# Ledger of designs, part 29: VH-VL binders against PDZ domain-containing protein 8 (Pdzd8)

Target 1, 198 residues: PDZ domain-containing protein 8 (Pdzd8), of Drosophila melanogaster (Fruit fly) (q9vyr9r83to280)
Amino acid sequence: HQESLRRASALVSLNFVMQFLFHEFKNSNRVRKWFYRKLSIELDELISKTTTGKLLDKLTIKELELGDQFPDVKSLSVHNVELDKDEQRIENLDLLLDINYVGNFTTSIDADMVLGKKGSITLRVKQLSGMARLQFTRKPYTHWSISFLGDPELILDIESKYQGRQMQSNITNLISNQIRKAVRRKHTLPNYKLRYKP
Short names: E, the ipSAE of ESMFold2; O, the ipSAE of OpenDDE; V2, 0.75 times the mean of E and O plus 0.25 times the DockQ between their complexes.

## First folded at step 8 (VH-VL; framework fv_rosmantuzumab)

Design q7 (from q2 with light chain S95D; at its last look DockQ between E and O 0.59; V2 from the best seeds 0.61)
Fold by OpenDDE, look of step 8:
Structure q7 (fold): chain C 198 residues (1-198), chain A 122 residues (1-122), chain B 111 residues (1-111)
Amino acid sequence: as target 1 above (198 residues)
Amino acid sequence: QVQLVQSGAEVKKPGASVKVSCKASGGTFSSYVIHWVRQAPGQGLEWIGYIIPIWGIPNYNQKFKNRVTMTRDTSTSTAYMELSRLRSEDTAVYYCARGSYTSSGYEYFDYWGQGTTLTVSS
Amino acid sequence: DIQMTQSPSSLSASVGDRVTITCKASQSVSWSGDSYMNWYQQKPGKAPKLLIYAASSLQSGVPSRFSGSGSGTDFTLTISPVQAEDFATYYCQQDYDDPYTFGAGTKLELK
């Protein structure tokens, strides 16, 4: 074990560092607040931009567990590098990552629906894996993004209640299907979301 | 046994509206999705949209988005499809169908209504 | 929208024959080994009937002479041996993305 660690590749070293940092900071108020805000933005977008959202008055995050593992990077490569002609600084950087996440990210959301109806959903990510493009760019402004190259493997554990009653499996499967569609629509190339400055 | 029973044939003039009903029995109405599909005479199948009965959430084909309204009554296990501003091209048999999902995310229409014939003519 | 192209539009066969119907999607309707393709049978004056879901899964109650295969953009429905009650129109349908779309249909006629 010790000998194997001494011979660790740069990639292995990166993974260890990321895991270490994740465990050290995942419970910090700063990190949790960041995730909370990001998730809230996504939920707000869901309410404002989708037909489904028209039936939702409010979404409230009740639980947020960041899980016990950071995504593993199985491979990392440079796909594209563009330099500024004048300053020779990086204008665009595309990295390809093969990632595997099994950290059990979990969130619970309460939904206030129209007509005073109540709903709740608990979502646990059991697995998320696939090839992704991590992009750092200055065009049209400095930002970064990450998106899957193709449909990722996604395994979800979903619990849902409506008016306090547990939903049938068919409904949970429907929800899972809708989530997968959302991943394709928003987080799979050619689709991606801008993430502002690195 | 699961059964979907639709309302009877309709004859409408252009510009009018029609509301078709689909009553489900023999299953759990609120646990499944109700799709609507139409078929013009001698033509293929065209998906109109679906509704999730438990929440009353619809999803429409953009082709019909501004003319179609899907609703449901959970107390009577009945889904409704209303199509407004009717045109001659809307002449078709309209079907409701139950959408079922697998754990892998597959969806299929396993039960169908008998169909409702809509004729739009001056 | 995902377009579904079926071929042939019509074909004639005899009872006992092996028949293959093809459906081609304008883009892949598969995700990580899963294929979001269904097949339906429709007889005149009747609603469609589900035959195959998930490209190759036989719906309960459907005879084993029906089979589905394929992945990505290319899918096939096979009927073997064809029986007298199998003469009908067949449709492929994708549930990969909205809107749901059907093939134009394949009419299987008695030779």
Scores: ipSAE 0.706, ipTM 0.874, lowest interface PAE 0.8, mean pLDDT 92
Fold by ESMFold2, look of step 8:
Formats: sequence, structure tokens, C-alpha cells
Structure q7 (fold): chain C 198 residues (1-198), chain A 122 residues (1-122), chain B 111 residues (1-111)
Amino acid sequence: as target 1 above (198 residues)
Amino acid sequence: QVQLVQSGAEVKKPGASVKVSCKASGGTFSSYVIHWVRQAPGQGLEWIGYIIPIWGIPNYNQKFKNRVTMTRDTSTSTAYMELSRLRSEDTAVYYCARGSYTSSGYEYFDYWGQGTTLTVSS
Amino acid sequence: DIQMTQSPSSLSASVGDRVTITCKASQSVSWSGDSYMNWYQQKPGKAPKLLIYAASSLQSGVPSRFSGSGSGTDFTLTISPVQAEDFATYYCQQDYDDPYTFGAGTKLELK
């Protein structure tokens, strides 16, 4: 009752501050370059690791729009905290986040297809919701990682062109469905994680 | 109205190859995805693969990957499936079907050809 | 590969009956509230015909006496009331992941 109201108030304040910081810094060159680099790595892995990649030779990010909203954190809890015995500093920190994102993160990607054909893809994240684990550790080296527990809701809007012309919706949907299947495969495999260095 | 018309029945000996055609009409061929599905006598359905006609790129069920070739001719709106090194177990009706893909992520076969009967016997 | 098990393999019914056919997937074919299961009808010598997609969505031109339900691994097709033209074999098919797989079929016969 009183504790529930305090947690709700703190979470509202956190979300407000994060939303403010997002709008303050979303057009920063440093922030945009970071996202560009991370997305490029993920696209290269997609093309090299999936059946979808067989029709695509190379993906190059053309534009990156961070969207209009920061993810809403519906709950936040500390799952684990471990300290270095001798230096009294954090060795491990696990956070559990229940997030809901509807900010329309958008990227435009040039696709070099097999046989010299060319296309473009516009990918928009309409929704990403689920329980995430955000983990900090110093062993074997200092880094952050993020992973989803279970099956997060991911809704993608994908538009595509082939040889400069808008593709029919059936083909656009085929491409988006292949991306959805690739995401489902990654999230149904045990012991998967996304790793990011600080 | 979308229509898929397949080539006629084939009788082959073991070790031979067969090429089945599937002519599409009634829609925009560049929006098609043509799937191939077979049905052995008295048995259920087995998916072989598909081809994306605008790109000419197939995606095969791994079971058939080394024996099947899917092609198309965009000028005649026709898809082809060739199965090589035939065995008696390949005796079946072979269907082509159009794949439909929704914006919500669903995939299904909404139009089917009449089927092509292949008999492989010595 | 996702294996699809249908039951029963056959059943007999009279015109006017309610029948239920089940399909069980070897793993969940649902994701974030969406279910990736289709149902087809096939008459002898004919190609299959789509009835239901997305577990419960009725294909255009299919009579409302056909309905689908289920999620996860367990799905059903219901026909009520059965009509003379409904005696056929019914197949489930998952569109969750490659390769697409079909159930072995359920033959609905006139009693």
C-alpha cells in the first residue's frame, strides 16, 4: 500500500529523468555513432549467421533515427550484487527490468543482394517489451551485457525497395517475417546473451 | 483471380530427373512466392521449398537440398521444380502453391496448383 | 524440425454433428500472443484448401461453421454443424519456423 505507492513514484521519476535525458542527447554525434557501430555489428552477424543472409551480400546503414521515446521501465529490481572483498567495489551487478518500448527507432539500410542486385530496407521498431537482465561484471574483464528472459514482444515494421522501386507488400512481409524468425530463433535458444563492453 | 496451372503427369525410372512447371496468372507475378509441396500416395503433405520469382532465389528444405533445383521464367510467369536422382520413394503428387505473407507475421498457402503426378518405377 | 501430431487419424460423423480435430506441435508455435498454425481441407484428387490461418482466423470465403482455437502446442479445428461437403481430410501446418511441417491428416467420413 504505502510501499507500493513509493515504488510507483520513484519509477515515474526515473522514467521522467530518462525521457528528459533521451531528448537532451538523442541528436548527439557521440550517441548516434555508438548506435551506428552497435547496429552495424548486429547486421553483420545477421547476414553471416542466418538463412536470410543467403539472399543478401552486404548490409550498410544509411540512416539512423533514435525515435521519439525512451523505453519505459515498468519495474526495476536488483537481482544480485557482489563486492570485491579487498577493494570494496562492485564485482557483479544484476538488474531485472520490465521494459516497454514504443519509440519507433528507425534505421535505413542499403542492401547489396546476390547477382549484383540492390535494395533498401527501412526497419522501424514499433514495440519491444519484456523482462530484461542487465548485468555488470568485472570477470574476466569489465563489461555490461543485456539479455531477455523468455520471449519478449517484438513488433517490427519493415519497408523495402528493390532496384529503386517499392516492393509489393507480400515480398516486404516475407523479408520482415524472415527477420522475425531469426529473432525468435535467437530468443528460443538456451543460454543466449548480448554482450557490450563499457 | 490467382490461378496456378501445372504440367502433366510424368513416369520416370529410378536415377532419372523430372522437371515440373507451374504457370501463374491473375496477379502480379513479381509479388508471388511459389512453394512446392508433395504428397506420396496415401500420405500427408511434405514441404520441399520455395522460390522468390522476382529474384530467382530459392529456399529448400534441407532434406531435398542436394537433389532439387527451383527456377523461374519471369517472361512466362512460370516456376519450375527439378528433382534429380529419382527413387521409388519420390512417387507422389507434386503441388505448387502461392505463399501469402501478412504484415503481422503469418504465412500460409492460399492458392494451389492442380498437382502433377510423378510415378517412379522400374 | 517441428513435428505435428494430429488426432484422431479418422472419425465418422453425420451431417449436423459437431466434430473437433486436434493438432499438437512438438514445441510451442506461439510467440507474444500470436500463434502460427494453419488448417487445410483436402478432398480426394484435389489440392488442399486453406480454411484457417493464425490459429483462429477464418480465410475469406470459408463458411463460419469452421473455427480454430488453441495456443502454444495444442490446437483444435471445430466443424459445427458438419455438412455433406465437409467430408474430407484435414491437415494442420505450422508457419512458425523452417521447414514448414504438416500433420499427418485427419479423415472425416460420413457415418
Scores: ipSAE 0.532, ipTM 0.862, lowest interface PAE 1.1, mean pLDDT 82
ESMFold2 (binder alone), look of step 8: mean pLDDT 92; pTM 0.944

Design q8 (from q2 with heavy chain V33I; at its last look DockQ between E and O 0.68; V2 from the best seeds 0.00; counts 0 for: loop humanness VH .291 < .308)
Fold by OpenDDE, look of step 8:
Structure q8 (fold): chain C 198 residues (1-198), chain A 122 residues (1-122), chain B 111 residues (1-111)
Amino acid sequence: as target 1 above (198 residues)
Amino acid sequence: QVQLVQSGAEVKKPGASVKVSCKASGGTFSSYIIHWVRQAPGQGLEWIGYIIPIWGIPNYNQKFKNRVTMTRDTSTSTAYMELSRLRSEDTAVYYCARGSYTSSGYEYFDYWGQGTTLTVSS
Amino acid sequence: DIQMTQSPSSLSASVGDRVTITCKASQSVSWSGDSYMNWYQQKPGKAPKLLIYAASSLQSGVPSRFSGSGSGTDFTLTISPVQAEDFATYYCQQSYDDPYTFGAGTKLELK
């Protein structure tokens, strides 16, 4: 075991570092607050831009568990690199990552709906894996993004309640399908979200 | 046995509105989606939209988004589709269908209403 | 929107024959090996009836002479052997993305 670790590739080393950092900082107030804000933004966008959102008055994150491990990077390669000829700096960098996540990210969300109706959803990510493009670019401005090249493998554990009653499996499957659609529309190429700053 | 029973035939003038009902029985109305599909005479099938009865959440084909309204009454297990500003091109048989999902996320229409014939003519 | 191209538009067959209907999507309707394709049968004056879901799963109560196959953009419905009650119009439908779309239909007629 010790010898095998000594011979670890750069990729293995990267994974170890990321896992270490994740475990050290996942419970920090800074990291949790950051994630909370990001998730809140996504939920707000959902309410404002979707038909479903019109029936939602408020979404509240009640629980947030970042899981027990960081996504594993199974492979990493340079897909594209563009240099500024004048400044000899990277103008665009596209990396391809094969990622596998089994860290059990969990979130619980309460929904205040129109007419005083209430709902809640508990979502656990059992698996998220696929090839993704990580992009760093200065065009048209400095930003980064990450999106899957194709539909990722996504396994979800979903619990849903409406007016305090547990929803049947068909409804949970519906929710799962809606989430998959969202992933395709927002996080699968050619679709992607711009992130400020690197 | 699951059954979807739709309201009777309608004859409307251009510019009018029509509201078709679809009553479900033999199953759990709130656990499934109700889709609406129409078929013009001698033509194929066209998806109009769906409603999630338990939440009352609709999703419309953009082609009809400004003219169609889908609602439901959970107490009577009845879904409604209202189409406004009717045109001659809206002449068709309108079907409601139950949408089901597998555990793997596949959606299919397993039960259909008998259809409602809408004739739009001046 | 995903367009569904169904072929042929019509075909004639005899009882006992093997018939194949194809449906091509303008883009992939498969996700990680799962195909969001359904097949329906419609007889004159009647509502469509589900035959196949998820490209290859036979709906309960549907005879085993019906089968579906395919992935990605290309899908096939096979009827073998054709029976007298099978003469009808068949439609493919994708449930991969909104809006849901159907093929133009294939009318199976008695030769």
Scores: ipSAE 0.557, ipTM 0.833, lowest interface PAE 1.1, mean pLDDT 91
Fold by ESMFold2, look of step 8:
Structure q8 (fold): chain C 198 residues (1-198), chain A 122 residues (1-122), chain B 111 residues (1-111)
Amino acid sequence: as target 1 above (198 residues)
Amino acid sequence: QVQLVQSGAEVKKPGASVKVSCKASGGTFSSYIIHWVRQAPGQGLEWIGYIIPIWGIPNYNQKFKNRVTMTRDTSTSTAYMELSRLRSEDTAVYYCARGSYTSSGYEYFDYWGQGTTLTVSS
Amino acid sequence: DIQMTQSPSSLSASVGDRVTITCKASQSVSWSGDSYMNWYQQKPGKAPKLLIYAASSLQSGVPSRFSGSGSGTDFTLTISPVQAEDFATYYCQQSYDDPYTFGAGTKLELK
C-alpha cells in the first residue's frame, strides 16, 4: 500500500524530469548525432547481414526527427542485480520497464540500389508500447541493451517511393511487414540480440 | 478482377528442368507479389518462395534455394518459376498466388492460378 | 520452421451441423497483438481459396457462417451451419516467419 503510492509518486517525478530534459535537449547537436550514429549502425547491419540488403548500395539518412515526447514509463522494477563484492560495484543490472511511446519519431532514408535504382522510405513511429528489459552489464565489457518481452504494440506510418514516384500501397505494406519482422527478430525475446539503443 | 493464368501441364524425366509461367492481368503488375506453392498428390501445400516483380527480387524457401529460380518479365506481366535437377518427389501441382498485404502489413494469398501439373517419371 | 498441426485429419458432417477445426503452431505466431494465421478452403481439382486472414478476419465474399479465432499457438476455424458447398479440405497457414507453412489439411465430408 504505502510502497505502491511511493513508487507511483517517484514514477511521476521521473516522467516529468525526462520529458523536461527531452524537450530541453532534443534539438541539441550531440543528441541528434547520437541518434544518427545509432541508426546508421542499424542500417549498415541491414545491408551487411541480409540477402535483400545486398541489393542496396547505400542508405542515407535524410531526416531524423525525435518527435514531441519521451517514452512514458508506466512501471519500473529491478528484475535482477549482481554485485562484485571485490570491486564494490554492480556487475549486472536488469530493469523491467512498462513503456508507452507516442512521440512520433520520424526518419527519412534514401536508398541507392543496384543498377542505379533509387528508393526512399519515410517512417514514423505512432506507438511503441510494452514491457521492456533494460540490461546493464560489465561483462565481457561495459555496455547496455534493451529488448521487449513478448509482444509489444508497434504502430508505424510508412510512406515509400521508388524511382521518384510513390509506391503502390501493396508494396509499401510489404515494406511495413519487413520492418515489423526485423523489429520482432532483433528486439523481442527469445530472438534477442544485444545492442545499444538508437 | 485479378487473374493469374498458368502454363500447361508438363512431363519431365529425372534430372531435367521445368519452367512454369504465371501471367497476371487485372491490375498493376509492379504492385504484385507472386508466391509459388506446390501440392504433391494426396498431400498438403508447400511454400516455395516469392518474387517481387517491381524489383525482380526473389526470396526462396531454403529447402529449394539451390534448385529454384524465380524471374519475371514486366513487359508481359508474367512471373516464372524454374525448378532444376528434378526428382520423382517433385511431382506435384504448382500454383502461383498473389500476396496481398493489409494496411497494417499482414500477408495472405487472395488470388491463385489454376495450377500446373508436373509429372516427373522415367 | 514453424510446424502446423491440424486436427482432425478428416471429419464427417451433415448439412446444418456445427464443425470446428483446430490448428496448433509449434511456436507462437502472434506478435504486437496480431496473429499471423490464415485459413484456406480447397475443393478437388481447384486452387485454394482464402477464407480467414489474421486469425479472425473474414475475407470479402466469404459467408458469415465461417469464423476464426485463437492466438499464440492455438487457432480454430468454425463452420456453422455447414452447407452443401462446404464439403472440402481446409488448411491453416502461418505467415509469421519464413518459410511460410501450412497445416496438413482437414477434409470435411458429407455424412
Scores: ipSAE 0.552, ipTM 0.831, lowest interface PAE 2.0, mean pLDDT 84
ESMFold2 (binder alone), look of step 8: mean pLDDT 91; pTM 0.937

## First folded at step 10 (VH-VL; framework fv_rosmantuzumab)

Design x1 (from q1 with heavy chain G27Y; at its last look DockQ between E and O 0.58; V2 from the best seeds 0.68)
Fold by OpenDDE, look of step 10:
Structure x1 (fold): chain C 198 residues (1-198), chain A 122 residues (1-122), chain B 111 residues (1-111)
Amino acid sequence: as target 1 above (198 residues)
Amino acid sequence: QVQLVQSGAEVKKPGASVKVSCKASGYTFSSYVIHWVRQAPGQGLEWIGYIIPIWGIPNYNQKFKNRVTMTRDTSTSTAYMELSRLRSEDTAVYYCARGSYTSSGYEYFDYWGQGTTLTVSS
Amino acid sequence: DIQMTQSPSSLSASVGDRVTITCKASQSVRWSGDSYMNWYQQKPGKAPKLLIYAASSLQSGVPSRFSGSGSGTDFTLTISPVQAEDFATYYCQQSYDDPYTFGAGTKLELK
């Protein structure tokens, strides 16, 4: 019982700290640039490695709003710890997190398509929740990553235009489905692969 | 009413190409994905790929990746599937189907073309 | 790829019977409460016809004697009571991930 209370207290404290830090730094150039780069890498990969990308000349991030809340951590546990005995430090740390995000992350992207066609999409994350693995590791290089253990709950508010015309709801649903597939393939275990240096 | 009308039967030699058409009517062509599925004689259904008509973006089953080309003409509400380097194993009925989504994003094929029979023989 | 194992491959029944067809996915096709599973009916020389989508939703115009159930990896199509026009081949299909895949089919024959 005491352990449960301590864990709860620690978790609550962690959430408050993270919320505080998020609000403090979300508008900083450092943090915004980091998110911008991460998103840009994903977009570049879309263009270079997918069939869809062959019809896209350029994707441009027009807007990036990090939202008003940090993900809530509903639970946190240690899944795996590996120590380097020689250097007396942690070689690998895997944490399991149950997260719930309702912070309204929003991004707008313009698409220059083949034959001079123009498209745009505004994507707002209304909800993202699920169990995730947060990994800190020194292999193959020192980095951290986060990936879902299964398909997360993902609710999106999507607005899309093509050649200046608002897309119909069926297309919106299609886009949402495509995004879910991408999350499943790229950010969900065991499909997650280290693709770039964070 | 929603209708998908496909082109007529084709007979081809091995190594040749075939282009099947699927004309849609009764709905907004650009707002729905067109899928292609084939069925060999006496066999099950095999998904070939789809095209998003409004953007002309295809997605192919990797099994056909280097042999299939899906296109569309929005002005005539017609989708096309071209299969090249034909083999005897490509003998099948080819269907186009409309991909629809629930509000929750679940996809299903609610309308189908009548099918196009392709016979590949030497 | 997700493999769809459908059983039985063939089934004999009489009009008025209750029949059950099963489909097993090699991995879960469930996301956020629902499953990306569809059922189709196909008669000889005809295109498939949608019966059930999202595992349990009945397509408009399809008789209520058709029902779908299941979640995750295991799914069932039930026809009760079977009518004369129901003798056909049935296919399950997952739309969870590319490539979309179908079961091998179940042929429902008149006893």
Scores: ipSAE 0.800, ipTM 0.909, lowest interface PAE 0.7, mean pLDDT 92
Fold by ESMFold2, look of step 10:
Structure x1 (fold): chain C 198 residues (1-198), chain A 122 residues (1-122), chain B 111 residues (1-111)
Amino acid sequence: as target 1 above (198 residues)
Amino acid sequence: QVQLVQSGAEVKKPGASVKVSCKASGYTFSSYVIHWVRQAPGQGLEWIGYIIPIWGIPNYNQKFKNRVTMTRDTSTSTAYMELSRLRSEDTAVYYCARGSYTSSGYEYFDYWGQGTTLTVSS
Amino acid sequence: DIQMTQSPSSLSASVGDRVTITCKASQSVRWSGDSYMNWYQQKPGKAPKLLIYAASSLQSGVPSRFSGSGSGTDFTLTISPVQAEDFATYYCQQSYDDPYTFGAGTKLELK
């Protein structure tokens, strides 16, 4: 029981520290440039790898606001760890996190399209909640990845304009469908592919 | 009243092409996707793909990607599906259907055209 | 591709009966509170007609004797009481992932 209480206290302390650090650093140039860079990479991939990208001349991130809260971590556990015995370092690490995010991350993106057409989208993340797998690996190269297990909750507020006019709600809802589908495909593991080590 | 009216029946030989039209009325055509679905005689329904009329962007079932072309004309509120290199297995009724979205982004097909019968035979 | 297994292939009923049709997806079609399952009715020589979307939401103009239930992989369409105009073929359809796929259909016939 004493070890269970110490783990619970550590998690509460982690959440408090993360929220404090978030509020101290959310407007720092380094943090904002990091998020800007990550979003820019995703936009460049869209332009270079899709047929839709051929209709786009330029995507411009007009606003990037990190919101008012850091994700709350309700549980954290180690699912798997593999060490390199020669170097005494982690080669693989799987973490399972139960997160709840209601911080209203917001970005606005302007699209310059071919033939002088213009569009824009404003995206706000109202809620992102669920069990996530955070994986560190050194093979084939050192990186972290994150994916959601099962059925996370994702609530988005979206505004879209085309040629300076607010789009009809069905088109905005279509855009929401496409974003949710992309998140589903990129970051959610299918249930039959979910793995637990004995 | 939302309505989708399709072009008439077609008879084609193997190797030919067919272009089916779907004329929309009673709503803002450019703001709703148009899906295409077919049904072979005595068989169930098979999804072919959709087009987003405001941008003209299609998305095809990979099974048909090399043989299907979806287009639209927003000035006449009409969507088109062209299927090339026809085979006898393409004999079916071809439907267009309107895709609608809830505020959470859920898609459903709320209105359908009457269907266009295609017969491919030698 | 997500496979849709629909049961039974056919069934007979009398007017006034309660009828249940089942559809099973080969993987979960639930995401963020929505189950991506639709039900259609098709009469001979006619286009399909949407009855139920998002597993349980009744389309406008569809009588309340139709209802849908289920989540994840297992879904049910219920007709109670069956009326004379309900003899038709019923299809389930997932819209979770491309390509969208349909069940093979259930033909409801007058007993």
Scores: ipSAE 0.623, ipTM 0.858, lowest interface PAE 1.2, mean pLDDT 84
ESMFold2 (binder alone), look of step 10: mean pLDDT 92; pTM 0.946

Design x2 (from q1 with heavy chain G27Y S30T, light chain W31F; at its last fold request DockQ between E and O 0.80; V2 from the best seeds 0.77)
Fold by ESMFold2, look of step 11:
Structure x2 (fold): chain C 198 residues (1-198), chain A 122 residues (1-122), chain B 111 residues (1-111)
Amino acid sequence: as target 1 above (198 residues)
Amino acid sequence: QVQLVQSGAEVKKPGASVKVSCKASGYTFTSYVIHWVRQAPGQGLEWIGYIIPIWGIPNYNQKFKNRVTMTRDTSTSTAYMELSRLRSEDTAVYYCARGSYTSSGYEYFDYWGQGTTLTVSS
Amino acid sequence: DIQMTQSPSSLSASVGDRVTITCKASQSVRFSGDSYMNWYQQKPGKAPKLLIYAASSLQSGVPSRFSGSGSGTDFTLTISPVQAEDFATYYCQQSYDDPYTFGAGTKLELK
C-alpha cells in the first residue's frame, strides 16, 4: 500500500512538472516552429507517397495550436530493455505508458487541389487515451515509434470546407472515419509499421 | 426518399468489360460514399470497393486492383463500376450501396440498389 | 484480411421460436468504444437489408424482435419471436478495416 502510494505521488509530481513546462513553452516561437516544421514534413510525404496526393497541389498549415494540456501519464513502466554486450549500453528500450490526453490540439490545413479547387480541414483532438508502447531503437538506425495497445479512445472534432462552403456532416464524418482508420493501421498493434523517421 | 437504381442485366464474353451504373436520388449525391458489393450465384457477399463522389476518389479491394475502375458523374448523380478482363467467376449480381456515417465516424450501408446481374459465358 | 465466421450455416425454426446466430471475427473489431459489426438480412432475388449496426444499434424501421449483442470478436444476432417474414439469409459484416468482409451467411428456414 505505502509503496504504490509513493509511486503514485511521484508520478503526480512528474505530471505537474511536465504540465508546468508545457504551459511555459507551448507558445514560444521555437516550439511552434518545430511543430509546424514536423507537421509540414508529414504533409509533404502525403503528397509524394499516396494516390490521393495526385489530386493535391499544395497543403498549407493555417493554424497550429498545441492546446491547453500536456498528456497526463497515468502509469509508466519499462517493458523491455536490450543491452549491447560490447558497449554496455542500451540498444532497445520499450516503455509502456497509460496516457490520457484532453488538451485539444488543433490544426487547420488548407488544400490547393487540381483544377483550381480548394478545401480545408480543421482537426481538434478532444481525447486520446490508452495504453501505448514507446520504443527507442538504435538499429538499423536510431529512431523511435509509438503504438497503442488494444482499443484506445480517440475523439476528434472535425470541420471541413470545400470551395468555401462547409461540407455536409456526412462528408466530415467520412473524414473522421478515414483518420481513425489510419490511426488503427499505423499506430495500433498488431498493425504497427516501421516507417517513422525520428 | 433515398433510391439507388442500377442498370440492367448484362451478358458478356470472357475478356470483355462491363460498366454498371447506379443512379442516386432523394439525397445529396456528393455527400455520401458509394460502395460496390457482388454476390456470385449461391454464394455470399464480397466487397469490391467504394468511391467518394465529391472528389471522385476510389478505394479498391486489392483482389480487384488492376481490373476495376470506379467513376461517377455528379451532374447526373450516377456512380459507375467498370470491370475488365472478365472471367466466368465474375458471374454475379453487383450491388451498389450508400455509405452513411455516425458522428463518431462509424460507417454503415443504409440503402442498396436492386442489383445488376452479370453473366460471363463463352 | 479479417475473417468472419458465422454459425450455424443453416437452421430451421418455427414461427414464434427464439433464434440465435453467432459471428466471430478473426481479430478485434473494436475501436474507441465502437464495435465495427453490422448485420444484414437478404431474401432471394433481393438486395441485403441492414438490420443492426455498431453491433447492437437497431436500424430505423427494423422491428424490435431483432437484437444484436457482443463486442470485440464475438457477436450475436437474436430474433425473438421469429415471424413468417424472417425466413431469409443473414450476414454479418465488419467495417473495421479494408477489405470489408462478410460472414458466409446463415440461412433461416421454416421447419
Scores: ipSAE 0.675, ipTM 0.879, lowest interface PAE 1.0, mean pLDDT 85
Fold by OpenDDE, fold request of step 13:
Structure x2 (fold): chain C 198 residues (1-198), chain A 122 residues (1-122), chain B 111 residues (1-111)
Amino acid sequence: as target 1 above (198 residues)
Amino acid sequence: QVQLVQSGAEVKKPGASVKVSCKASGYTFTSYVIHWVRQAPGQGLEWIGYIIPIWGIPNYNQKFKNRVTMTRDTSTSTAYMELSRLRSEDTAVYYCARGSYTSSGYEYFDYWGQGTTLTVSS
Amino acid sequence: DIQMTQSPSSLSASVGDRVTITCKASQSVRFSGDSYMNWYQQKPGKAPKLLIYAASSLQSGVPSRFSGSGSGTDFTLTISPVQAEDFATYYCQQSYDDPYTFGAGTKLELK
């Protein structure tokens, strides 16, 4: 009982700290550039590694709004911790997080497509929630990752234009579904992406 | 009314190629996905792949990888499925179907073509 | 690939009966409260016809005697009461992940 209360108190404190820091620094040049770089890398991957990418010449981020909230951590626990044999330092750390995001992250992207075609997409994250594994490890080299344990709740608001024409709802739903598939393939266990120190 | 009208029956020899057409009408062709499904005689349904007409982006079942090509002509609202290096096992009725989505992103096939019979025999 | 196991492969019924067809996915096809599961009816020499989408949503124009239930891996199509025009083959299908896959089918025959 006391342990549960301590956890709750600590978790509340963590969330407040993270919200404070988010609001304090979200508009900083450093933070915005970091997000921009990460998103750019992801877009480049879409162009180079997917069938759809064959139709894309260039993707340009036109707008980036980090939203008005940091993800809320509803629960946090240690799933696994491994120490090295010699120094007894942490070799691997797995944390389980139950997260809920409703901060309205928004990005607008212009697409230069083959044959001179042009498209655009505006993506707003209305909700992203689920259980995730946050991993820190030194094997085989120092890196971290975050992936959902299962399909997260993901609600997107998508607007898209192609050749100057507004796309119909069925297409935006298709895009949403494709994004869900991508999340399952790339960011849902057993799948995950290795992340390096910034 | 939504309609998908497919090309007529085909008889081919092993090793040959076949190209089936699916003409859509009654809706905006570029707003929906076209799927292809086949059914061997007395057997179940097998998904071949789909094409997104507005962009011309196909996605194939790996089983048919390197043998199937899906294209579309937006000016005529027609989708095409070409299958090469035909085998006797490719004998089947081939269907095109419209892929629709719920507002929550769930996909289903709500309209189907009448089917195209392909017979592959020596 | 996601395997769809449909049962039974065939069944006989009379007009007025209640029939149940089951479909089991090799992995969960659920997302955001609903499942990527569809049911189709096919009559000889005809293309499949959509009956149920998203596990339990009735397609427009389909009689209310058809209903779908289930979530995750286990799904059920129910026909009650069976009518003369319902004798056909029924297929379940997942649209959760590529490649999309169908059950082997269930043939509903008249006793």
Scores: ipSAE 0.859, ipTM 0.943, lowest interface PAE 0.6, mean pLDDT 93
ESMFold2, look of step 10: ipSAE 0.654; ipTM 0.872
ESMFold2 (binder alone), look of step 10: mean pLDDT 93; pTM 0.946
OpenDDE, look of step 10: ipSAE 0.813; ipTM 0.922
ESMFold2 (binder alone), look of step 11: mean pLDDT 93; pTM 0.947
OpenDDE, look of step 11: ipSAE 0.822; ipTM 0.927
ESMFold2, fold request of step 13: ipSAE 0.629, 0.615, 0.653; ipTM 0.855, 0.857, 0.867
ESMFold2 (binder alone), fold request of step 13: mean pLDDT 93, 93, 93; pTM 0.947, 0.946, 0.945
OpenDDE, fold request of step 13: ipSAE 0.857, 0.855; ipTM 0.939, 0.940

